# VH-VL binders against f9uss8: the designs that were tried, part 2

Target 1, 221 residues: f9uss8
Amino acid sequence: MVLTDIEYLLSYLEAHHVPTIKKKRHTYLTYHGLAEHYTYVLKDGIIKNSIILQDGREYNLSYIAKPDVISLLRDEVSRSTDQPFNVRIESEYATFYQVNRVAFWKYVNSTPELQNYVKNYYRKKLSENILRLQRMVMNGKKGAICAFIYSLVDLFGRKVNEGILIDFVVTNDDIAGFCGISSRSSVNRMLKELRTDGVITVKNHKFIIQDVSYLLDQIAN

## First folded at step 5 (VH-VL)

Design rc1
Fold by ESMFold2 at other seeds, look of step 6:
Structure rc1 (fold): chain C 221 residues (1-221), chain A 122 residues (1-122), chain B 108 residues (1-108)
Amino acid sequence: as target 1 above (221 residues)
Amino acid sequence: QVQLVQSGSELKKPGASVKVSCKASGYTFTTYAMNWVRQAPGQGLEWMGWINTNTGNPTYAQGFTGRFVFSLDTSVSTASLQISSLKAEDTAVYYCARVEEDFWSGYDMDVWGQGTTVTVSS
Amino acid sequence: SYVLTQPPSVSVAPGKTARITCGGNNIGSKNVHWYQQKPGQAPVLVIYYDSDRPSGIPERFSGSNSGNTATLTISGVEAGDEADYYCQVWDDSTDHVVFGGGTKLTVL
């Protein structure tokens, strides 16, 4: 059978007996700016990438919710090993393969299938970052929230009778952190407007999107 | 225009029952829980509990179990408070007030009914 | 259960600033709402989520919340501001709403 590139990577790591580590919810795997000698590959769980702003708030960058490499910004010859993001566990637990960074790149450099994974990884991450920039630059606060909610469809969305269920718990603090909004109360007020307008509803602490076109109208030209 | 309109004042004897209604208009009734708040003469506000208008599940504050029943008629966007076995101490103004139904709500009561005075005297 | 403490009264001259406090253990971790009630009338929400104003509430109403104290501030007090003021939170440990005892604001 033909393996996807991520399936190939996972099988490769298993065949090389790469050890795993397990981390609990709301603990950190890595910290922005600190030296790290390992490449981590998410095996199971959900994590959040972030940086700490000067005022102490956490600015959220992305979720990783399926097996993937946490970061490939440093290679085997890089002078700096500084981590680009904080990585926090958002699921009850997350499990990671822990691979020496230099060894990981040796695997890649000797294995065409892993090279293909890395090429696809960079294309995917660049596309995600462009969308994130659009969300933050091209919208007001309400538009940023609408864009963020819409972006969750591909990560966590599942069609149900009532609309599109976002199968992940997102708090007002999380939304504020992704949208660069300083007030938790402002997020709650804007979400109240969306619920009142019939655009979203909440069931069991999860979003159900009932009017996708409204979200798109708030984030389109 | 969002509003809550309550039924008129009631004069009752001890041991009787009373039903205070609260009719909502101008919004989707099932997206806001309905609170009941009591204010005895010269006293502060006392929260009696609320009813989830989507599920019909009531929550009663301590001291308001048994004789106090919250109910809904969603077909006419109406919440009701029934008080049985009335006592003189039940003399008060009874308010309905709405709260957004979500786990993110700060539980602010943004719209209140005008109040219904229930007087219990022999 | 969770308790909110308010002073029973505050007096302020017209044009000055009134500050009404609401004390509670770690109230800074909670969302505080404030209501104005004039005699014979229903309460009206004047501040929610610590510091936000509903539409139609004058800018001279403001709020803050940190540590063990939330404060409603009314600058440029007018005679029409004379009322009872209640703070309110939701206590997530009991899933109950809690009101403060109320503060009567007297102008003049």
Scores: ipSAE 0.005, ipTM 0.434, lowest interface PAE 10.8, mean pLDDT 84
Fold by ESMFold2, look of step 7:
Structure rc1 (fold): chain C 221 residues (1-221), chain A 122 residues (1-122), chain B 108 residues (1-108)
Amino acid sequence: as target 1 above (221 residues)
Amino acid sequence: QVQLVQSGSELKKPGASVKVSCKASGYTFTTYAMNWVRQAPGQGLEWMGWINTNTGNPTYAQGFTGRFVFSLDTSVSTASLQISSLKAEDTAVYYCARVEEDFWSGYDMDVWGQGTTVTVSS
Amino acid sequence: SYVLTQPPSVSVAPGKTARITCGGNNIGSKNVHWYQQKPGQAPVLVIYYDSDRPSGIPERFSGSNSGNTATLTISGVEAGDEADYYCQVWDDSTDHVVFGGGTKLTVL
């Protein structure tokens, strides 16, 4: 049987008895700017990475909702070991493999399948960063909200009779942080406009997307 | 200890006015809109409308635009219903009830006042 | 304007299961809330978001919502459950609250 690169990584970590840690909702795994000697691999759960700006605002970068390495921005020879992002748990719990950073790269350097994982990881992250930059630069605030909601489909989308359920709770503050909007009341107003237009509705604190074509039309691609 | 405490029952003659107050405690007053609900004797619940406690903007249900006025005093976390030119048909119990006024709210009324009976008779 | 329809009354023997329906066009796409009102008392929220129970409401109260019908279910009915029950939704198109007409539960 041929494993995907992430399946191979997880199997490799299990075979090497890599320890796991468990963190509960809204606690932080790592903080931006603090030294970190471990590489973390998400085993299960959902996390959000972010940066706290000088004015105290939280700028949200992305979710990780499937098994993946949290960050590979530093290699074994990098001068700085500072974490690039705050990593907060958004699910009830999240479980991580905790691997010494130097040991992790030693595994990669000796294992062609892990080298392939790392290559694909960088390719994926570059693509994600390009799309995030597009969201921030090429759309007005309403367009950024539409792009953000659409991005949740691949992460949390589930088809239901009423449309596409985003099976994850997000807040106006979270959306403001992803979209670079300073006011949760502005987010609330723009979301109400989308409801009135029949684009989205709310069921049990979650989005249901009723008109995905509208969301796509608002994205400047 | 979230609570809504309403003013006492009122006996009025036709043509008079009445003001029912609803004092909130135990939560941030401006995060919940205040609904007013009427129940005539032996009848069901009738939504009269609500007032946004952040902006003071009222919304009135059909049939309640005119003699019925919602107001606020945010300094004491109090919403009020004033009924002018009272008619016998205004005889009812009047309830206040809160609803979180947010996009994500399901608009459940999780906390109600005890009710204020207004009786209009000549 | 959106309309919710409830039966005027439901009778059930003690210890049996009561089912109170709330009909509405595509009500399954809405959040349905249920209130219990005993004589001379204010309504009390007993089910919200179709099926969730507030703290202090017994587990024998449950709810469901799909298609054009939401249902409040009370298992092991007790004499103390005798009350009027109202369903309620929010109508996005009018930004109004909508109540059902109420159902009187009689325990006999």
Scores: ipSAE 0.165, ipTM 0.655, lowest interface PAE 4.3, mean pLDDT 88
Fold by ESMFold2 at other seeds, look of step 7:
Structure rc1 (fold): chain C 221 residues (1-221), chain A 122 residues (1-122), chain B 108 residues (1-108)
Amino acid sequence: as target 1 above (221 residues)
Amino acid sequence: QVQLVQSGSELKKPGASVKVSCKASGYTFTTYAMNWVRQAPGQGLEWMGWINTNTGNPTYAQGFTGRFVFSLDTSVSTASLQISSLKAEDTAVYYCARVEEDFWSGYDMDVWGQGTTVTVSS
Amino acid sequence: SYVLTQPPSVSVAPGKTARITCGGNNIGSKNVHWYQQKPGQAPVLVIYYDSDRPSGIPERFSGSNSGNTATLTISGVEAGDEADYYCQVWDDSTDHVVFGGGTKLTVL
């Protein structure tokens, strides 16, 4: 059977007896700017990447909700490197493989399947960042919120009879942080408008997208 | 089960201070903001403000920006309200109530403490 | 600041339907929550997001919100429903929570 590249990475780490750590909800795995000797690979759970802006707001960059390497953004040769983002656990727990940085890159450089994982990782992250840039630059506030909600479909979406359930609770502060919006009033008003217009609805404190085409129409071309 | 348990009733003289505590159990403390709500005798509910339990950042309602201080001790899942320079008009029942930060304005208060009566008399 | 207006009292015969109103300018654009408070007790959430019921609240409690009026409806009213009822919104202009003045429901 042919493993996906992430499945290959996970099996490789298990074969090399790489230890795991477990962190509970709303604790931090790493902090922006602190030296770290390890590469972390998410085994299960959900995390959020963020940085603290000059004005004290938390700027949210991404969720990681499936197994993946937390970050490969720094050089591959140093024994330690400054972490590029804060990483907070959003699920009840998250489990990570904890891999020495130098050893991780030695594994990659000697193993073609891991090299393919890393190449695909960078391509995927670049594409995701281009989409985030579009959300922040080319849309008004409503378009940014619609683009963010639409982006949750790939991460947390599940088809149900009423539409597409986003099987994850996001806060209005988190939405503001992902959309670069400083006014909580604007976020709340636009979400109520979407609900009133039948674009989204709420079930068990999670939202269901009922009109995907409306969301797409609000996103700038 | 989810509970908010408040400290006992207080009898104080004008000019004193009081600290009302609210201990949370049965849920992850930092996932819900903590609100404080006042109810003077025979009166309705009055929102005093809330504190973000993850950041410690308080928001105070108009009229509560001075003698009223919200604080946290996350190590024991406790929010506190301190009232300084007590006046007779501070006589009321003080409630804590949690609110989840939901994308839908998330300001419904689904769990309340039992209330703490503060009586200020000379 | 945003104001919510409730009638001071409502009286309803047992088994009939009580309707408690909450008036506010363009309240239909806001999420309305309702609380029941019995004497000597803390408030209890009975309706949230205009019309949703928390677990454990009987089906005879329902809510609606449109235009300038939100309404809490209690069908088949029982003596145990006697309480004060408060509506509540979040006011986006001040970023504050606002309560209505309360309505005393009396079951005669």
Scores: ipSAE 0.005, ipTM 0.548, lowest interface PAE 11.1, mean pLDDT 86
Fold by ESMFold2, look of step 5:
Structure rc1 (fold): chain C 221 residues (1-221), chain A 122 residues (1-122), chain B 108 residues (1-108)
Amino acid sequence: as target 1 above (221 residues)
Amino acid sequence: QVQLVQSGSELKKPGASVKVSCKASGYTFTTYAMNWVRQAPGQGLEWMGWINTNTGNPTYAQGFTGRFVFSLDTSVSTASLQISSLKAEDTAVYYCARVEEDFWSGYDMDVWGQGTTVTVSS
Amino acid sequence: SYVLTQPPSVSVAPGKTARITCGGNNIGSKNVHWYQQKPGQAPVLVIYYDSDRPSGIPERFSGSNSGNTATLTISGVEAGDEADYYCQVWDDSTDHVVFGGGTKLTVL
């Protein structure tokens, strides 16, 4: 079997005996603005990237739910090593490879397959961020919530008899942070509207999407 | 601690009115809707409806849309049930019970009042 | 409108396991809650979301829900468990609460 880019990276890290660390749910791997000397690669688990502003509000950027590098915004010559965002564990636990930042870039610079991973990583992240920005700028609050829920299908979606189960628990606070909504009560109200309209339902603390077309119709394209 | 305390039992004649009160304490009154549940002697639980404590909007179950009125006094964290033109069939224990006003709510009633017995006899 | 069906009574010897059923069309897709009501007392929530226990409810109370049947299970039954038990769901189509008819548990 030919290795994918991420599979190659993981096998490379194992071959070089890169140590791993394990973190529990709702603890932080890194914090925005603190100096960091390591590159982290998610081995398993689910994490959330965010920034906490001066007023205490949290803006959520993304989930990472499959193996991937946490951030490549800093390279071996960067003048600042400040971590660009908070990384919180959202699964019961998560495991990360911990590799010195300078050493990581030395691996990349000497290894064509890892160079290819890095180029594909940047292309992927740029595309994802452009789509995220479009949804945030071009949607009203309800459209943003619909876009967020729809985005969870690729991350956590599983087909069930009742529709598409989002096999992951999110809170109103988390949704507010992803959607740029200032109040938990506004999120709650809009979610209740979707439930009464038969678009989504709740089973065992998780979404089931019953009408995907409705979600898509509410999203500005 | 979270508590719902109901008014005392009532003995009434047919055609009279009664008001059952339910005073909440230990939590933010407007974050939970208030349900009313009837239990006739020897019978099961019957949901009468609920009132949104933030908006004051009532919802009545089928069969409870005429003589039964839900109301609030948020200044004293109190929900009330008024029953007019009492009939013998209204003889029952009346309970208040709260339900969290949240999208994720399963609509479980986690706290109940002690019940108010209304007896309607000729 | 949605209907929940419970057996009128269940009898169990002390120390044995009681199982109280709640039947409904596709009840497995709903969140089922269970209430215990002792004579002359208000109901008390003992199981919510099919299988979760509120604080203070013993582990011998458990619940399950699949297909057309939800079940409240009480292992190691004690005399103090003698009560009426009600299942309850929320009906999304009517936005109404629905109670089962109740089951009288007798501990012989």
Scores: ipSAE 0.208, ipTM 0.670, lowest interface PAE 3.7, mean pLDDT 88

## First folded at step 6 (VH-VL)

Design re1
Fold by ESMFold2 at other seeds, look of step 7:
Structure re1 (fold): chain C 221 residues (1-221), chain A 122 residues (1-122), chain B 108 residues (1-108)
Amino acid sequence: as target 1 above (221 residues)
Amino acid sequence: QVQLVQSGSELKKPGASVKVSCKASGYTFTDYAMNWVRQAPGQGLEWMGWINTDTGNPTYAQGFTGRFVFSLDTSVSTASLQISSLKAEDTAVYYCARVEYDFWSGYYMDVWGQGTTVTVSS
Amino acid sequence: SYVLTQPPSVSVAPGKTARITCGGNNIGDKNVHWYQQKPGQAPVLVIYYDSDRPSGIPERFSGSNSGNTATLTISGVEAGDEADYYCQVWDDSTDHVVFGGGTKLTVL
C-alpha cells in the first residue's frame, strides 16, 4: 500500500537502524536553549512543548500526540544548535527516534519523499503558530481557554452520548500555561462559568464538551 | 514542607476583639484559597467562608456576614480572621485550611492549620 | 442550603470493619471528601473525590458514593482510628462548602 509522509519517514528511520530512546511521564527530552546535536522523531506517546517565562513559569505552546518530528528549526549548517522549546513527556512513556542532526538532513536532501514531508511539516507548523498568535493577541482570557479546549477535540476527542469526551487529563496548571494566565483562580472561575452555562461538563476528571458552537463563537472573535 | 501555622490561643472578655492569623509556607500562597472553619466545644465543623488570595475578595457563609472579617497580607503569606464584639458563643477553635484553585478537585481542604482556641468568658 | 446527614456515632470492635455514612439528596452527583479528627487535633483529609486516598493514608480507608449515600469504610479498625469523621461537599448552587455533622467512631 502507499505510505503517508510520516509513515514513510518512520519506515526510513527503521530501515537505517536509527536508535530509539524512552522517557517517562513528566521528564524532559530537551530544554530550551541547551545545545542538541540530534533531531528527535516521536514514535509513540504524547509530549508538550513549552518555554520558560521571565518569572520562571512555564508557557505551554502545543501538544504532539501522533508521530512527528519534534523540531526542524535548525538545519545542518545552523550556527546555533540550541533547542527552541522544552519538551516534556505527558503520557506514561514516550519513545523517540534519535537521529544525528546532520545525518537527518542528509537523508532529507537525498530523498524526495522526505522533502515532501518537510514541506508539509513547515506548512503545518506555520498554521499552528498563526493560531497561537491569534490566541494571545485577539482573544480575551476566556476566549483563550475556549480555543484551548476546542484544540483538544482534534487531539483527544471521542464522541459519546453526553457530547465530545476529551480522553486526556488536563490540569489547571496546563490550561494556565497554554492560555498565558498566571492566576489559578481566574482559570477556575472561567471553567466554572463554562460548566454552569452547559458548555462543558466533567466526568472522571475529563472534560465532556456539550456545546461546541459556544467554543467556536468565542474563538471567532 | 507545606504548613499553615496559626497564632496562639486567646482568652477574651465579651465585647473585645480578636485577630487570628494563619501563616502559609512551602507553597505559592496565591495558588490556594484560604478557608476559615469554626468548631465550638463538643460540636462539628462549621465553614465560615473563604478569601481569594489572588484578589483579596472574601466570601462569607450565612451567619458570618457581620462581625467576622477576613483579610490578607500577601507580603508575608498570611491570612487573618478578625472577630469584633466577641460573644460567649464565639468560644471555639478556629481553623484555617487551604483549597487549591483546581476545577477538578471539587474543593477539598488538603492542609489545615493547627487551630486557634478563642475563649470568651468574664 | 444543601445538607449532609451523618449518624452521630458508630461503635466497632477492633479488627472489624467500620462504615460511616453521609446522606444527601443526589449526593452521588457530587464529589465527597472525608476528614478524620482526633481529639485536640486539626482535621486530616483521608478520602477525596469519593474514593481517592491521599499519600500516607492506609489502604484500609476507602470510599464510595452512589445515589443518596456516600460511605467511608475502614477495614481492620485499630484503636488509632478512634476519631470524629466528617464528610464534605461543594454546593455549586450557593458556592459554599458543606460539612456533615460528624460521626464519632469508637473502637471497643
Scores: ipSAE 0.047, ipTM 0.596, lowest interface PAE 5.7, mean pLDDT 86
Fold by ESMFold2, look of step 7:
Structure re1 (fold): chain C 221 residues (1-221), chain A 122 residues (1-122), chain B 108 residues (1-108)
Amino acid sequence: as target 1 above (221 residues)
Amino acid sequence: QVQLVQSGSELKKPGASVKVSCKASGYTFTDYAMNWVRQAPGQGLEWMGWINTDTGNPTYAQGFTGRFVFSLDTSVSTASLQISSLKAEDTAVYYCARVEYDFWSGYYMDVWGQGTTVTVSS
Amino acid sequence: SYVLTQPPSVSVAPGKTARITCGGNNIGDKNVHWYQQKPGQAPVLVIYYDSDRPSGIPERFSGSNSGNTATLTISGVEAGDEADYYCQVWDDSTDHVVFGGGTKLTVL
């Protein structure tokens, strides 16, 4: 009978008959723009969050691979105060609850269980962003790549005879964007080194981690 | 010994269909993706797409959506290419080639089938 | 989509060095693979990752890739090297394989 915070949120949205939308792979749920009237909650699928840098480049923030709120912006978005981010679908399809922003915050403000969800959501996202900052600022490029690959274990990891399969396709562009690396040749060379050293290998476009300890040794303390 | 053995040459009339098979041996079939490559007479190599042998999900190159269908029978380590509503322009050699995924920004095809000639004439 | 450009033919005297080019925008940032195809036969991989050689390929085959040009180099060319040669990359933006148009190497 005890529901996790996210299970409670999903049950609450279902009880209020919140409509869903479905989006295809490599299309965008949200795009850099001026206003957003909805809060989106991932029901099923995998998405990638990114931001638009001042020069127009995209910097990748995270994957969301389990049900969760896509973003908790202020009650209203102002052109002068916000830089919305891109949300791209990475699975074949993704399904989202589409909740009016005013209604969403009314639910939260009237429901202690949802207030706890929101507090835990902010704590979790803060911790995740601190780890991303450490990866980007305090590691060399190889350390950043190792930290990123290691972070995929919790999201997509599955034990197999050969090691830990990352059950998701991650492209070189994705790695460059997550690690703040502008040179694709640097990414390719470092990945080749990891494969040659027996740290990772590949099967059907997916990483298999063969030496987790090596990845951990490369991450800044 | 790693090997890809394709089905024999086919002579077909326009409007017919053909199924080219590619049987793998000497390796774990589901560890490598399978590519299909077309070569028209006197022309270069043309990539048709690939199929993920673990999930069965195909990806088709531009111009190969519709009449071309990739499929698998993993119980006999076989990938197949079905071409329906054959046209004279489909006359070509069709290759299967396995690809090893690498963390570099590209794939390479390390083992190729011998090729299957499909001739379409009326 | 991404385009690879190869010269249609290259002629080289026996024992000399053949250089086959593969042009592409920023191809130096990509991994280039090379295939040899003899008449009536399937292609055979001769170079991968720009410069790596599969087992069984002679050391006289080498590759390089920088700027906008990748090059397959065959030193000490033999009559048996006469073939069509294709370069290939993976285009991450489309998830597609891209082949060059092919270069016929003739050994005079």
Scores: ipSAE 0.006, ipTM 0.484, lowest interface PAE 10.3, mean pLDDT 83

## First folded at step 7 (VH-VL)

Design rf2
Fold by ESMFold2 at other seeds, look of step 8:
Structure rf2 (fold): chain C 221 residues (1-221), chain A 122 residues (1-122), chain B 108 residues (1-108)
Amino acid sequence: as target 1 above (221 residues)
Amino acid sequence: QVQLVQSGSELKKPGASVKVSCKASGYTFTTYAMNWVRQAPGQGLEWMGWINTNTGNPTYAQGFTGRFVFSLDTSVSTASLQISSLKAEDTAVYYCARVEEDFWSGYYMDVWGQGTTVTVSS
Amino acid sequence: SYVLTQPPSVSVAPGKTARITCGGNNIGDKNVHWYQQKPGQAPVLVIYYDSDRPSGIPERFSGSNSGNTATLTISGVEAGDEADYYCQVWDDSTDHVVFGGGTKLTVL
């Protein structure tokens, strides 16, 4: 049976006995600006990428909630390569393959299926970055929150009796960081407005989306 | 230490008025709505409504409009319940209880006052 | 308006497990909170959001909620657990707090 490109990568790493490491919730795998000689591949768990803004605030870029390579921003020629993001574990645990960066690129350069993975990886990340830029530039604060909540559907959404449950806990601080909003109180006020309008509600500390069309209507396109 | 301290018990005649006070301490008063809950002798808990401590806007449960008035004095972190034209059926213990006004906070009452007994008899 | 139904009483032997039910139409879609009230005392929150315990509540108190029934479970019941127990939800359709009728737990 034909493997997807990520399935091929994972099986390749297992066949080459690539070691794994395990990290618990709210610890960091990597920090922005620290030298790192490994490529990490998420095997299991959920992580959050972030960077430090000029004023010291943490800006959240994305979740990775399925197996994927954490970062491919440096190639095999670079020697001491700084990590581009802070990577924090958001699930109870996360497990990563830890492979030497130079060795990883040797695998890719010799293996057409891994080359295809890398090509698709860059296209996916480019599309994600365009969405982030649109959220940052084209929406007001409420529109940014709507875009963020909508983006969680593909990551964590599942159907329930009263709508789409986002099966993941997200805090006001996390939302502020994803949306470029300076305060938790601004986030809280806008979420309460969405609840009053019948767009979202809360079950057991998690969002339920009751009106997806409203979210889409608030997003600049 | 978070606490709600209510005024002392009252014995009143029918037709009189009573004011039950609830003084909050140990937290930011305006971040929690203040609920009023009635419990008649031998009966269960009955929600009377709540008052938004930031805006002063009350919400009354069905059956508690008219003779029951919620009010605030935010300068001393105090919520009050006034009952006018008292009737025998108003005999009960009256509790204040707070609920956090945050999107993620469910509507649960984490801190309660000790209760104020109001007895209405001829 | 939304109605919560509790049994009027439950009896349990010391050291055994008490289960107090709270029935409601699709209560599994709601966030259920539980209060303990001893005679002459104010209610005390013992479970919120179906299954979360406030600080200071023993681990032997637990909760669950699915379908049409929420349940408060007290394992290793002690004489000090003898009290009235109330379930509570928020009703979105009326914007009202709703209490169950209460269950008297007797430790025999």
Scores: ipSAE 0.162, ipTM 0.662, lowest interface PAE 3.8, mean pLDDT 88
Fold by ESMFold2, look of step 8:
Structure rf2 (fold): chain C 221 residues (1-221), chain A 122 residues (1-122), chain B 108 residues (1-108)
Amino acid sequence: as target 1 above (221 residues)
Amino acid sequence: QVQLVQSGSELKKPGASVKVSCKASGYTFTTYAMNWVRQAPGQGLEWMGWINTNTGNPTYAQGFTGRFVFSLDTSVSTASLQISSLKAEDTAVYYCARVEEDFWSGYYMDVWGQGTTVTVSS
Amino acid sequence: SYVLTQPPSVSVAPGKTARITCGGNNIGDKNVHWYQQKPGQAPVLVIYYDSDRPSGIPERFSGSNSGNTATLTISGVEAGDEADYYCQVWDDSTDHVVFGGGTKLTVL
């Protein structure tokens, strides 16, 4: 049987006895701009990435909900060891492999299968970021909210009798941060429009998407 | 069945204190904030504030800072309103009402207690 | 401090349509909820999110909200609809619940 590249990485880290750490909900693994000498690999749990812009604004970048490396923006010879973003735990707990950054790259540089992981990681992240940029630039605020909600389907979506349940709690503040919206009233108004049109509803603090086609129609293509 | 049951009506003298309780049943107590609403005789509804049942943090409306204290006993799914130094103008019906914390900030009160009449008479 | 304005009373003949207004600056941007209160009783939610009905509320009750006015509409009014009606919003600027002053519906 052929292992996926992430399965290979996890197996490699286990074989090398890389230690793990466990963090509770709403605590931070890393903070943007603070020095860090470790590479972290998510073993289990859900985290949220965010950054602070030079003008002091903070916005949310993504969720990581499956095993993956938290960041590969710094290699063993990088000029800066500062973390590229804030990483907050969104699940009850999250578990991470903690490996020295230099040691991690030694593993990669000596192991063709890990080199393939890194190549695929960069291609995946580049594609995801290009898509995010296109959706944010090509849409107004309502389109951005629709694009964000739609993006949650692949991460947390589950079919139920009422539609597609997003099996994860996402707050209005989180939506504002992902969509670059500074006003809670603007988020509330646009979510009200989607509910009034029968596109979404909220039960037990979770979204249920009732009309996926409507979401797609609101997203610029 | 989701239900809020309030303590019985009270007759008090000025300067006394009263504690109105609101016991929740039929749902997970800490998933809904608890509001307190006052209605003086012949008057409309006045929002007094709410308490976050998960953190215990209260928010008081402007006219209800000071003599009014919200509290919780999560072990028995009960929210309480204590009014100190009672005045005649505190005579009213006091309601508890739960608020589903909707991610859309459409805070609506779907379930209300039956009301507790507090009468302050000298 | 956000203010909701309701007429103090509305009279309607049985079988006709009652319309109760709730005025507010840009209220169309807000989610409006409506409560019915019969004498000696606690309020009951009859409309939420401008136009949605809780389970058990007849289709005769409907709501709308645009611009500076939200409206609760009761078609085919019955004597049992006599009550005080309150509109309510959440004010993001103060993090407060705001009630309208209430409207007494009289069926004559």
Scores: ipSAE 0.000, ipTM 0.497, lowest interface PAE 12.6, mean pLDDT 85

